# VH-VL binders against Calcium homeostasis endoplasmic reticulum protein (CHERP), part 4

Target 1, 141 residues: Calcium homeostasis endoplasmic reticulum protein (CHERP), of Homo sapiens (Human) (q8iwx8r149to289)
Amino acid sequence: ETQLDMNEFDNLLQPIIDTCTKDAISAGKNWMFSNAKSPPHCELMAGHLRNRITADGAHFELRLHLIYLINDVLHHCQRKQARELLAALQKVVVPIYCTSFLAVEEDKQQKIARLLQLWEKNGYFDDSIIQQLQSPALGLG

## First folded at step 1 (VH-VL)

Design n6 (framework fv_namilumab)
Fold by ESMFold2-Fast, scan of step 1:
Structure n6 (fold): chain C 141 residues (1-141), chain A 122 residues (1-122), chain B 107 residues (1-107)
Amino acid sequence: as target 1 above (141 residues)
Amino acid sequence: QVQLVQSGAEVKKPGASVKVSCKAFGYTFTDYYLHWVRQAPGQGLEWVGWINPYSGDTNYAQKFQGRVTMTRDTSISTAYMELSRLRSDDTAVYYCARDLGSEYWPEGMDVWGQGTMVTVSS
Amino acid sequence: DIQMTQSPSSVSASVGDRVTIACRASQSISSYLNWYQQRPGKAPQLLIYDASSLQSGVPSRFSGSGSGTDFTLTINSLQPEDFATYYCQQSYSTPYTFGGGTKLEIK
């Protein structure tokens, strides 16, 4: 049986959404790694981020800053060989990225596209996922 | 192979300027911050500043503000640190080092150049 | 500026010993603490980042711990190649600052 304190998670996400400081990102990242106890735990955390980022009411800064958190977590998954958390994030990155990209105008899209460039060069995702991220409208269906 | 290669040793007189180069190999130059760190003979490590090679943004330690300028040339994957109005206590080995993290969060220095000895003497 | 204090400044130890080096920050730096090894005449090498994460290619005898203001680097079973100076460094805020270093002499 898999349970996580999502209120505790949201309390850590709020400073990231509001200010996106290095300290806030690190606190969120550390909480995720400390709670990455099994694949279902990782999928709950990844799914929660997906739900927050793809919500109809999510504003640009919320989406961008939580994707910055995901980027930091992906970097550390690769460094630490945290396969379960990486796999969970790989399952949700397409709707997260594609929804965020399509929701905004050209200038803001460039900020989001920079993350894809980094993800591709760092090898976080296989070619199938990268292809979907490169074509956001097709990635959503 | 991932590596940073620095320019050769320099001998300068007090009041002169020095420009040290750091060329990146084996990775995408614009994806990682570059730090400059110096070490006087027999002394510890001292952070000078960093540059974001993608944006050109810089951050310098207050001690060097007004005397240091960090730049980069993305066409040749090379970063530069120029230190002006040199004093004898600027004598040090100057290192460039790649930040472990990506553009968004500097985390630590995982790849270091071999160092450039700058000697400031009369 | 955040001041980083290392102790001891130097230590003499025998091959096979367990060595611990302490690093204290003048204010909380969360987990933003890195450890470097510098062998004589060489550039520093990253050992530990984010307080406790072992850098790829670094021997498992090195480990880091701590958070907030108090941090420790541990070397289990000291080897001859570990003769070096060790530095902690905070990356919490600029200017990034280093500890004064701890010099190890292998007997």
Scores: ipSAE 0.026, ipTM 0.649, lowest interface PAE 4.5, mean pLDDT 89

Design n7 (framework fv_namilumab)
Fold by ESMFold2-Fast, scan of step 1:
Structure n7 (fold): chain C 141 residues (1-141), chain A 120 residues (1-120), chain B 107 residues (1-107)
Amino acid sequence: as target 1 above (141 residues)
Amino acid sequence: QVQLVQSGAEVKKPGASVKVSCKAFGYTFTSYYLHWVRQAPGQGLEWVGWINPSGGSTNYAQKFQGRVTMTRDTSISTAYMELSRLRSDDTAVYYCARDEWLDYYGMDVWGQGTMVTVSS
Amino acid sequence: DIQMTQSPSSVSASVGDRVTIACRASQSISDYLNWYQQRPGKAPQLLIYAASSLQSGVPSRFSGSGSGTDFTLTINSLQPEDFATYYCQQSYDTPYTFGGGTKLEIK
């Protein structure tokens, strides 16, 4: 019953995947906030990002750049007190982060781990979620 | 050890071109943007542009558009900045610096700098 | 272009002092603001990114605050190695621009 234009969302995500510029991330973020009308809407957007990032065959740049979008959205959730969008992202961040971390070699893992350090510092997640992110293999099982 | 190592000092005449190199060690070259920033003697910092080593895309400050070209060679993890039609006011130390994500993160590792002197 | 204005241009201080450096943007840049330290003859070093995030390995006596147009860098309990020039830098829009620098000198 809850409907969002996922093709429109994917059209905004593609430039983020390809180039990851301020303008591309801003456009994606603004679309998400404009469509954050209820918890089911927020969960649909968060679930779509999870599906794209955790898909078999997703390449590293796709995973990383969409996590950069998530990072920017989390930052603005704190500024706008967008509780419902934050809660939806909190429900999917563990599979997103842990799958991405485990899929790559050490140099790329360090890049992903830096995002976790930012999330810890900024207080986006409770201690339970942080513990799962700090232990990616255990976080998935 | 993560580091950026730049080519040595250059002395050029007005109207010449200079090409400065920046070689990356200890990290995946294509995973970070590279900025070029210059500093004239006794002056502040001035941004020249960036290159994305992964795809080769670039962004230059309008002031340098048409005179600067940034390239990279991924096989040797090296970035280049070429500045043409040199003027005396191009005399500066030129730095390369890596940046993981342009707008959110800062330039966390810098090269040692290359002094470019433009004099007749 | 976004202009970055730092104040003061120089400050004299003693070891143990608290020093505050200000940076003002000509338009709102949200929190896309970085702080760098440059010692004479050396490359700049990143201290703070995203206005308030401390770079790994940087001493906790350094802190950044602000958003929009007004930003501050604070050094709590100045140490001898802190005498250097400090620059703010916006990453909100290209061209990226730096403040004019604040030279921190021994009193």
Scores: ipSAE 0.016, ipTM 0.578, lowest interface PAE 7.1, mean pLDDT 88

Design n8 (framework fv_namilumab)
Fold by ESMFold2-Fast, scan of step 1:
Order: C-alpha cells, then structure tokens, then sequence
Structure n8 (fold): chain C 141 residues (1-141), chain A 120 residues (1-120), chain B 107 residues (1-107)
C-alpha cells in the first residue's frame, strides 16, 4: 500500500499556488523527493498534481504555479537521475499542459508556451510527448 | 504597446527614504511579475527584488531586506519601490522590469529608469 | 548566492567580426541564463533567454549556447549598433545575479 500524506502535500502546495516563491517551490520539491520511494509513490504524487491542475474549478495561477513546481522537479530529476519520478511526470504532463493551455486566452497561453520551450531545450520529454504538447487540442483528443 | 513608465529623478540626503513608481501600459498589470534592478554609475546591474501584482507577494534580495518595501496599486496599474535609510552607495539608476515567466525570470520590457542620488 | 563571471571585461572589434563573450556560473543553473544589451544612457534590452532562445525582434546574428555552468553569447558579423555593454544573468535562484558586463568597443 502506498503511504503518502496528501494533506501534508496540499499544505506545501498552497504557498506555491498563492505566491510561487523559490522557497515554496523548493519545499514542495524536497517533499516530493523525500516521498519518491517507489514507482507507485511517484505516480500517486504525479496523479495528485494532475488532478489539482486539470480540475474544472482550478484558476490560472494555480495551474501555472503547480506547473512551475513540476518544471523544478523535472530539472532536479535530470540532475539527480531520479528516473522513477521523471517517468511518473512524463505520464501526466500532456493532460496537465494541454488542459491549462486551452483553458485561457492568448496572453496567458504565452506564459505556458514558454515552459514548453524550456522543456524542449532541456530534453525532459521524448519527441512523441513534445508533439502532443505542441498541439494541445490534438493532445487531449 | 507594452510600456513601463517610471517617476522622475530624486535627490535625497543620507538617512532619508525614496519611493519610485512604475506605471504599466499595454498589458494586464496583474498577469506579470515586476522586478526592480539597480545600477550604480559606471557599474553593473544588481537585482533588488520582485512583486507579484496580483497577490501583492514580494521577494527581496537579502542585502535589501529590512530597507526595501515593494507595493502596487492595481486600480492605476502602478508598482512602487520604497528604499529607506539611504546611504551614498544607494546612488543608482533604479529600473522596473516585466517578467513574462514567473519561474526562470527574464526581463522582456524595462522602464526607462529613475536616477536616485544620495548625497549630503 | 550564485556568482556570475563574464570574460572578457572588454573587447575591441571591427564591423563584420565574430565576437564571443563567455559567462560562468559558480554552480549549475541548467539553462536558466539570459543575455542583455545595454547602450550608454539606456535601459538594458533582452537578447537571449533560457540560454539559447532568441527574443522576438532581435537580429539572428545573436546566438546563445551552453548549459550547466558555462555559457556563450556569439555575435556573428558585428554591426555598428552592436557596440554596447553585454550582461549575462542567472534566473535559476534568488537573488537573481548578473555578470560584471563585457564592453564591446570599436577597434
């Protein structure tokens, strides 16, 4: 059985949603790595972020700031070779990115599109995933 | 088009405070962070801090913590930087700059700068 | 704090030259590095963000490369308007920090 304190996770996510400081992001990232004990644990954390970001009632700053957390985690996974957490995030990034992109007008889409440019530059995802992110409406189906 | 327009030059005595304004035009003020960067005459660039105009949240460089306060007024799309207990080495051009990406910030538009001179 | 070191501090070059400016971070910053151009009496202007992404409206003769700790700005076929001071800036962690600048002077 997977043993994750989701209330503790949400308590760390709230400051990221509200202010998105580097300190808040670092605290959230550190908690995720401390709890990345197996592939199911990683998938539960990634799935929770997907659920929060893709919820119908999620506002833009919540979506954007949690994607910034994901970006920092992806960077750390590459640097520390944390393969299991990276794989879990790769499974959920398409609905996270595409839902967020399609939910907002052009000015806000620009902020999200810049993250995709960084992900392409850093090589976080294979070409198949990148192509889905480049075509958000097709990526969602 | 996007523009950041700053208040005019200030001359202050050591120990005084200065408040510089930065008014945004051509975009939704609350959608982008605003950072403050200063440059002493003939020297390089030094980051002071940022404000999230939507929440009012701030982050200051430790060097300025306790002396700097950043605020905004959403009704007039204006951000403010107040620096207190001024010293001669605070003499600099102070810039506000817009950040399109809140994480991994780059400054896509800059204000024209405000010269703050601190002398006795 | 992340220390940013630029080299050289100044370069003398002629129109048509290829110029390379280096920037080194004291720790890995991934691709979180930006380049700015500043002309005398003017605010800085963004040239390159995220190490190698060219800002809209910036001439293609400017390019950036590198990752981790070592970064390069290249100006191919230098033009008269390119004589200015160039700054690198890390955006990985606060406080955001800038290199000391490289002054590009006409030979």
Amino acid sequence: as target 1 above (141 residues)
Amino acid sequence: QVQLVQSGAEVKKPGASVKVSCKAFGYTFTDYYLHWVRQAPGQGLEWVGWINPNSGGTNYAQKFQGRVTMTRDTSISTAYMELSRLRSDDTAVYYCARVPDDYGPWFDYWGQGTMVTVSS
Amino acid sequence: DIQMTQSPSSVSASVGDRVTIACRASQSISSYLNWYQQRPGKAPQLLIYAASSLQSGVPSRFSGSGSGTDFTLTINSLQPEDFATYYCQQSYSTPLTFGGGTKLEIK
Scores: ipSAE 0.013, ipTM 0.573, lowest interface PAE 8.5, mean pLDDT 87

Design n9 (framework fv_namilumab)
Fold by ESMFold2-Fast, scan of step 1:
Structure n9 (fold): chain C 141 residues (1-141), chain A 122 residues (1-122), chain B 107 residues (1-107)
Amino acid sequence: as target 1 above (141 residues)
Amino acid sequence: QVQLVQSGAEVKKPGASVKVSCKAFGYTFTGYYLHWVRQAPGQGLEWVGWINPNSGGTNYAQKFQGRVTMTRDTSISTAYMELSRLRSDDTAVYYCARDSSDWYEPYYFDYWGQGTMVTVSS
Amino acid sequence: DIQMTQSPSSVSASVGDRVTIACRASQSISSYLNWYQQRPGKAPQLLIYAASSLQSGVPSRFSGSGSGTDFTLTINSLQPEDFATYYCQQSYSTPYTFGGGTKLEIK
């Protein structure tokens, strides 16, 4: 019965969606780490991001900007060895990335694919996850 | 006072190994990541890798993968970098540097050791 | 790897001058950019972190600005002790990479 203030989280996500400034991303990241109290807490935050990004009505900028937040969080998880938050994000990254990639035309896909290149270079995910991210249509199947 | 103190200069032949030490003073050794950065004579700074002194976990730049090993001894607050199969182009000053531990701050190297000159020559 | 390009590679200046050093990242690094000063024969010292945050003990004549790919270090009213080499560094992703350095020389 793990609970987090999702309205507070959404209030921090809205500036990221709207403007995607460094300060907005930093505030969202800070909130996530301050609330990464246990594996269920991390799974609630990761699941909320997945739900927001994979929603049928989500526009491209919402998806892209929240994936930028995820990228920043992944970077900090690796550096701080925040294993529980990293593990929670690893469980949701495939539907997040694959849904976002398949929803848009080639020009916008390039922006999303650049993030996958960074994730591969930095070693955030195992080979199984990377294979699914490289084949988005199969990753959702 | 925070201080990182490194071992003295080394002269090695090609093919040998060198092990540089970095001893930490004035802070909790296991609370901060330590990085190794090198600088060839007259050249810029090159990142080698980091070690988490708490877990022993490491991350090495691909260029050094297979030749570098980073370790630590928490009982004496000392980190080590061992570089094997030395080549003449490994001649450089090797620095250890402490990383910030604040999860909400961008990472930066706030304190540096004095450097260890490693010369590889025949 | 993220490539960091500094310009100029060297600059000659006089005490009292305002000096500006630029640093460009090959991709967006947000504000994960640090500036270091290295005097001859010495270890680097942190001046600025997070693009614009002044490290404790560093004189206020040093300032940093920028975000994304373009960053600047400014030294207002240059002092004799400021003649050194300056390096930018991205801490956005591993491997952490440095600019090639800017040598600030007395004119």
Scores: ipSAE 0.000, ipTM 0.541, lowest interface PAE 11.5, mean pLDDT 87

Design o1 (framework fv_ozuriftamab)
Fold by ESMFold2-Fast, scan of step 1:
Structure o1 (fold): chain C 141 residues (1-141), chain A 118 residues (1-118), chain B 106 residues (1-106)
Amino acid sequence: as target 1 above (141 residues)
Amino acid sequence: EVQLVQSGAEVKKPGESLRISCKGSGYTFTEYTMHWVRQAPGQGLEWMGGINPNSGGTGYNQKFKGRVTISADKSISTAYLQWSSLKASDTAMYYCARDYEPYYFDYWGQGTLVTVSS
Amino acid sequence: AIQLTQSPSSLSASVGDRVTITCSATQSVSYMHWYLQKPGQSPQLLIYDASNRATGVPDRFSGSGSGTDFTLKISRVEAEDVGVYYCQQRSNWPYTFGQGTKVEIK
């Protein structure tokens, strides 16, 4: 199967980090779906997002905006029945969310917490994952 | 308390330039995108575009791209909508609205009425 | 672009009546919101993400729906509920609004 061009992926992620427009998010999402060719491809993309978001040097806007990309991808995975990409994201969402939540003060935590409310409502994750996301310190233990 | 305060009503002639403003207060201006929504007389709402005040990045409804410019000055917490050359068809109420992630307009300005006639 | 069609375009109700407004999209929508524009005022958020009441919105307002069909209900309309109601989708660029439903109290 074709190797993923991670430099191309990063070029699409940078406008999302910088501006977080719907067009930028749509471009990133579309690239991910076009490259969701097998479970290993999906795991490489999900793992790359995890690495970018959980890095020690990541600033809040980078973390938040890439989580917005993940939110949009999760929604469309459910609608397109893209089960392999959904499964890959389910494996990395706990460290992504919990690290981002714990790294910031209360006002910024509110922005991240609103995404969890949507994820609970839309049923993207099982009860075990939701429990970990609701208790971020436990999710990282 | 979060408030969006817009500039006052404008009466202009076709071909004139115009810039209207929307000043945010009661929140960190750079943490929310600001959008412009138009309402022609007796008509519904139409999204024009928005800006991320932190980065300066803009997005436009293609119908308005090249006809208007959206900008922001984060030092004074103010977003702008500007025309280089107004047309009579630009007559409308213009609202600014704060975009709350993920993606709904939680606060709106009071509106700026722009009238363009000969 | 996703087109949103509201029904009815206008209605007249008596205080205490149940009001139902629908919004139909030309394709499936992930994020649907409802706004109320009272006469002479700016639009205000009523319902976000199909079914969540915005802060300060009375319990008589409720939203439901998914996919292409969404509904806004007012269980017991009050005089202050007069205005134009708009649905809005945030799933696809460009963002679009329905044509509006005018609610008058007789």
Scores: ipSAE 0.006, ipTM 0.507, lowest interface PAE 14.0, mean pLDDT 86

Design o10 (framework fv_ozuriftamab)
Fold by ESMFold2-Fast, scan of step 1:
Structure o10 (fold): chain C 141 residues (1-141), chain A 120 residues (1-120), chain B 106 residues (1-106)
Amino acid sequence: as target 1 above (141 residues)
Amino acid sequence: EVQLVQSGAEVKKPGESLRISCKGSGYTFTSYGMHWVRQAPGQGLEWMGGISAYSGDTGYNQKFKGRVTISADKSISTAYLQWSSLKASDTAMYYCARDWSGYDYPFDYWGQGTLVTVSS
Amino acid sequence: AIQLTQSPSSLSASVGDRVTITCSATQSVSYMHWYLQKPGQSPQLLIYDASNRATGVPDRFSGSGSGTDFTLKISRVEAEDVGVYYCQQYSDYPYTFGQGTKVEIK
């Protein structure tokens, strides 16, 4: 049975949501890597981020800041060849990105779109995922 | 409008103490880091160190560690660079610059610079 | 510390010329940024993470590269582009800058 302390995870996510400092993101990232023990563990963490970001009550700063955490984790997955955590995030990035992008007006969409440019350049996702991220309305269904 | 406003030019003698400031406005101060970059006359840019405005944690270029202190006051959105004892070699332009969360975020806004001249 | 070497150290260009500046690192860099310091002004961000143009930066500026070799290009230089261009690695402490490339317009 795969289980993680999601209350502990949420305690690390709250400073990211509230203030989004480099230190807060680093702490959240380090906790995720420390708990990336198997594919099911990685999927639980990625799924939890998906649930928090795509929730109906999530405000823009919560969505954006947790996507900043995801961006930092993606970078480190590629550098450290942490394939299982990368694969788990690849499974949830489309609903995370597309829901966040479609929920806001153009000036806020620009902030999110900058991350997509980085993800394309760095090769974090295959062409099918990138295509869905480039067309957010189609990416959701 | 995001602005970083630095304190005015300073003329000092060797051995004197000095603290210069960088005040952030138009953004949430505690969400960003603040860094100090030195430029000696006619020379290039050199990173001195930085501070997280949220935690107060600092990082220094070893070349400047022990020679300067970096600090921040959240209540007035101001970062500081301080010398206990100035040397003539400290003569330079000093810039503050902010960064954001994530390793790929650059120094996106810079202060106007503070010229520090140390001479006998 | 990662040392960055820029080439050329200086150049003189005519309006409309293509300008290429390179930055070479002593070890692999994950994040490379480029700044422009116009005469008498603070540095300003041009390119972040090797290839991304900062907000308000004209399309004539582009960046490329990975690993140890990075390039900044200006497709058609204009008079307002005069200044010193700096690369900066943001991968390892201490963060370091290249020595700068001075661009003058004839």
Scores: ipSAE 0.005, ipTM 0.530, lowest interface PAE 10.2, mean pLDDT 86

Design o2 (framework fv_ozuriftamab)
Fold by ESMFold2-Fast, scan of step 1:
Structure o2 (fold): chain C 141 residues (1-141), chain A 120 residues (1-120), chain B 106 residues (1-106)
Amino acid sequence: as target 1 above (141 residues)
Amino acid sequence: EVQLVQSGAEVKKPGESLRISCKGSGYSFTDYWMHWVRQAPGQGLEWMGGIYPGDSDTGYNQKFKGRVTISADKSISTAYLQWSSLKASDTAMYYCARGEDYEPSAFDYWGQGTLVTVSS
Amino acid sequence: AIQLTQSPSSLSASVGDRVTITCSATSSVSYMHWYLQKPGQSPQLLIYDASNRATGVPDRFSGSGSGTDFTLKISRVEAEDVGVYYCQQYSSYPYTFGQGTKVEIK
């Protein structure tokens, strides 16, 4: 059966949530690539990030910092042509981004919106996904 | 442990060629930009350019484009900054610094610096 | 090219003082970073993307700002904080640094 050490993953995510250092993001990214063994493995990791970010009790810094991890992973997926991990993240990015954007006020929304501009520029997602990200309220419905 | 180790100090005459190096270790060399930043004596920091070793993509500050060449040898995890003909105005401390290939990219690790002195 | 102007250019502080350094850009900046260069040493990253502390940076350092105006604060300066502080924009080529702010402890 498809199994990953989610406690190990959470131990790597916690420093990202707490301080969001580049070293912590790099460690989380490297763990994800090391464990991207098949499409179900990639979907477990992507699903776990979605669950953490979209949880009702998630604070802004948790959401933003884990999206920074996702941004780093997306970029390296494109560079390394890691199609399975990219596909898994494409399946969860809409609820992740839209929930995070709608949960906060305008000044914090600007930080999240900068990532969308980068994702559009780099071509990480097809037009359907981009359209949903550009209209967060409709993207969640 | 991430480390950037630069080549030693150089003393050159105007018109001579020079290549200095920056060797990365403790990380995936091909997954990060390597930037070059200079500091003339008593002055501030100036970005010269950078290279992404994974595909040799480069960016240059227009002031230095054509005057220097930035390259990398991924087989030995080493980036280079090269002059075909040095000038006295090239006298400076030269730093290499690592940057992520995604935004927000900051220069998170720096080499110890290479002092280049060009005098007649 | 985006020009960055830091204020003040130099300051002298006593241990325990609050230090505030500002960086003003000629146009809107997407990402602003702050570095410290201690005497005789390489620059080191302090703050990235306006407000995030780099690995190992004490919590007495904080950053804020957006658009064209950014601020670096040291809540209680220590003797080891002496050096030159630089802001740096990562928005467009060429990437540029401010002129630096020299911090001395009296």
Scores: ipSAE 0.014, ipTM 0.592, lowest interface PAE 6.8, mean pLDDT 89

Design o3 (framework fv_ozuriftamab)
Fold by ESMFold2-Fast, scan of step 1:
Structure o3 (fold): chain C 141 residues (1-141), chain A 120 residues (1-120), chain B 106 residues (1-106)
Amino acid sequence: as target 1 above (141 residues)
Amino acid sequence: EVQLVQSGAEVKKPGESLRISCKGSGYTFTDYYMHWVRQAPGQGLEWMGGINPNSGGTGYNQKFKGRVTISADKSISTAYLQWSSLKASDTAMYYCARWDYDSSGYFDYWGQGTLVTVSS
Amino acid sequence: AIQLTQSPSSLSASVGDRVTITCSATQSVSYMHWYLQKPGQSPQLLIYGASSRATGVPDRFSGSGSGTDFTLKISRVEAEDVGVYYCQQYDSWPLTFGQGTKVEIK
């Protein structure tokens, strides 16, 4: 009864994975905010993104593009004071970022590292989380 | 009982390679990170880097990044610190230390140290 | 990097004296730990999280402080307490130690 339509969510994520257009990211972000009805709803959406991004078969573009979606969501969580969705994303960002960073070579790591710089600048996460993100290999346990 | 046992003292010349070891016993090796701390003669303690033995993931103090390699073999509960080309400035006591990440990042057990002397 | 400055750099004490060592950080830290390195030995953990004694550490050792200023105190120093004391922060990478405080007896 409090469940989310995950097939609808996946239909919105697929264009982001495939093309990563501003419109596709906006559609995914708007869907997440419209469904951020309680902490469990937010945790289901955040958990689904973690599952997609950290899957063994996930290719780099899938990981990067969904992290771009997360970046946009974090920005708007801060702007709209959407504390429950922010808290849910804070619970999954370490495995998402660290798995993605460690799976690729230096050139691609730079693209991911630029997002961490932005997250630090904007204060999206507490110092404990930032420390884990700054040392991806030591942040995974 | 928890023990960290390090390899013996080394005397080397500049340009030589070296690998020193730290063997953990009395605990589950993959449950704790292993770090390396250096102490130059008459100087204080300096953190070099560490490894998560379960994943093989490493982190380094920028001062030592690219100059040393930290690795671990979980099948024999042993961590390593390796130089491809030693310098006289690498002369120091090297300690391994067990790090409990979940316990707010302190070193609860230390190896006995490996003295590395690099001279011509 | 967070720099830690200890004071004093060295001291001489008689058995039974009170010893106070301070550690000052260039920015606020959440976790400060203290280690003792006895002559010819490896460092050993004394205090973690500013004020908690490590297992086996005598009651005469205590720690306090928060933010940028931390203190280690030995209420009545014993001969076995000779050595170099180091503070260590775990707020940010890289992990850093203070320069050390040498405690001598006599």
Scores: ipSAE 0.000, ipTM 0.508, lowest interface PAE 16.3, mean pLDDT 86

Design o4 (framework fv_ozuriftamab)
Fold by ESMFold2-Fast, scan of step 1:
Structure o4 (fold): chain C 141 residues (1-141), chain A 119 residues (1-119), chain B 106 residues (1-106)
Amino acid sequence: as target 1 above (141 residues)
Amino acid sequence: EVQLVQSGAEVKKPGESLRISCKGSGYTFTSYDMHWVRQAPGQGLEWMGGINPDSGGTGYNQKFKGRVTISADKSISTAYLQWSSLKASDTAMYYCARSGYEYPWFDYWGQGTLVTVSS
Amino acid sequence: AIQLTQSPSSLSASVGDRVTITCSATQSVDYMHWYLQKPGQSPQLLIYDASNRATGVPDRFSGSGSGTDFTLKISRVEAEDVGVYYCQQRSDWPLTFGQGTKVEIK
């Protein structure tokens, strides 16, 4: 069966949630790439991020900071041509983005929407995914 | 009370254009997405797509993308489903249904618009 | 796309019978809803998020399940329950419905 140390992953995510420093994000990103050993490994990491971000008890800063981690990972997937990790994130980005956008008021929605503009500009996702992200209520509630 | 009122039945020939409507009342139109669901004769329900009437953002089922256009006019609380060129396979009952941020399920449905396309 | 398969496709029940309808998804879903379409009418919401009854829906209707397997139960079916029941997922695009389960009263 595919195995990943999710406790180790959560230990790296906690500083990102709490402080969101460039060093904390870099450490999380590096851990993900070092553990991107196969499509199932990538899907476990992407699914874990989805579970953390879309949880009913997740506060805004948790959602936003982990999406910042995802943004940094997407940037490096494109540069390194890391197809398996990019494909895994493409499968979960809609629920992650839409849930986060719909859970907050307008001023916080603008911070999240800025990331969508960046993702569209950089070509991280195909047009069908971008269309879903542009219509959060039509995605996943 | 919340109501979704759709335009009346249509009988068309293949190749003709058509636009049907769904008017919302009794709620803030821009606070809920509007979706279109079709039902071919004797068949089940099939999601076609939807629109966020505040932003104008749309989403489509790949099967219908490029074949229909979904739009909305928030000044008159009306959503539209449009074909540029109808086919016999477009014969179906068409429903609009709303979905909200807090209630992301189809809580209210229109009465349906029957579209018949035959030569 | 997530494909939903309902079982049975149709059934005939007597008033007072217990009716069970299942919905199986090709992958795990977080949001499953159930609708009833009575003959000649628009669909109406019965159950949302697997187990919550919509406003005005009688206690005899209940929903359960998680992951890939979901169930709708009618504890004691009534004549007005005739129609086609649909499950619907909202975990991924495109939104999909099951093929429907026709319930007839004999």
Scores: ipSAE 0.000, ipTM 0.548, lowest interface PAE 13.7, mean pLDDT 87

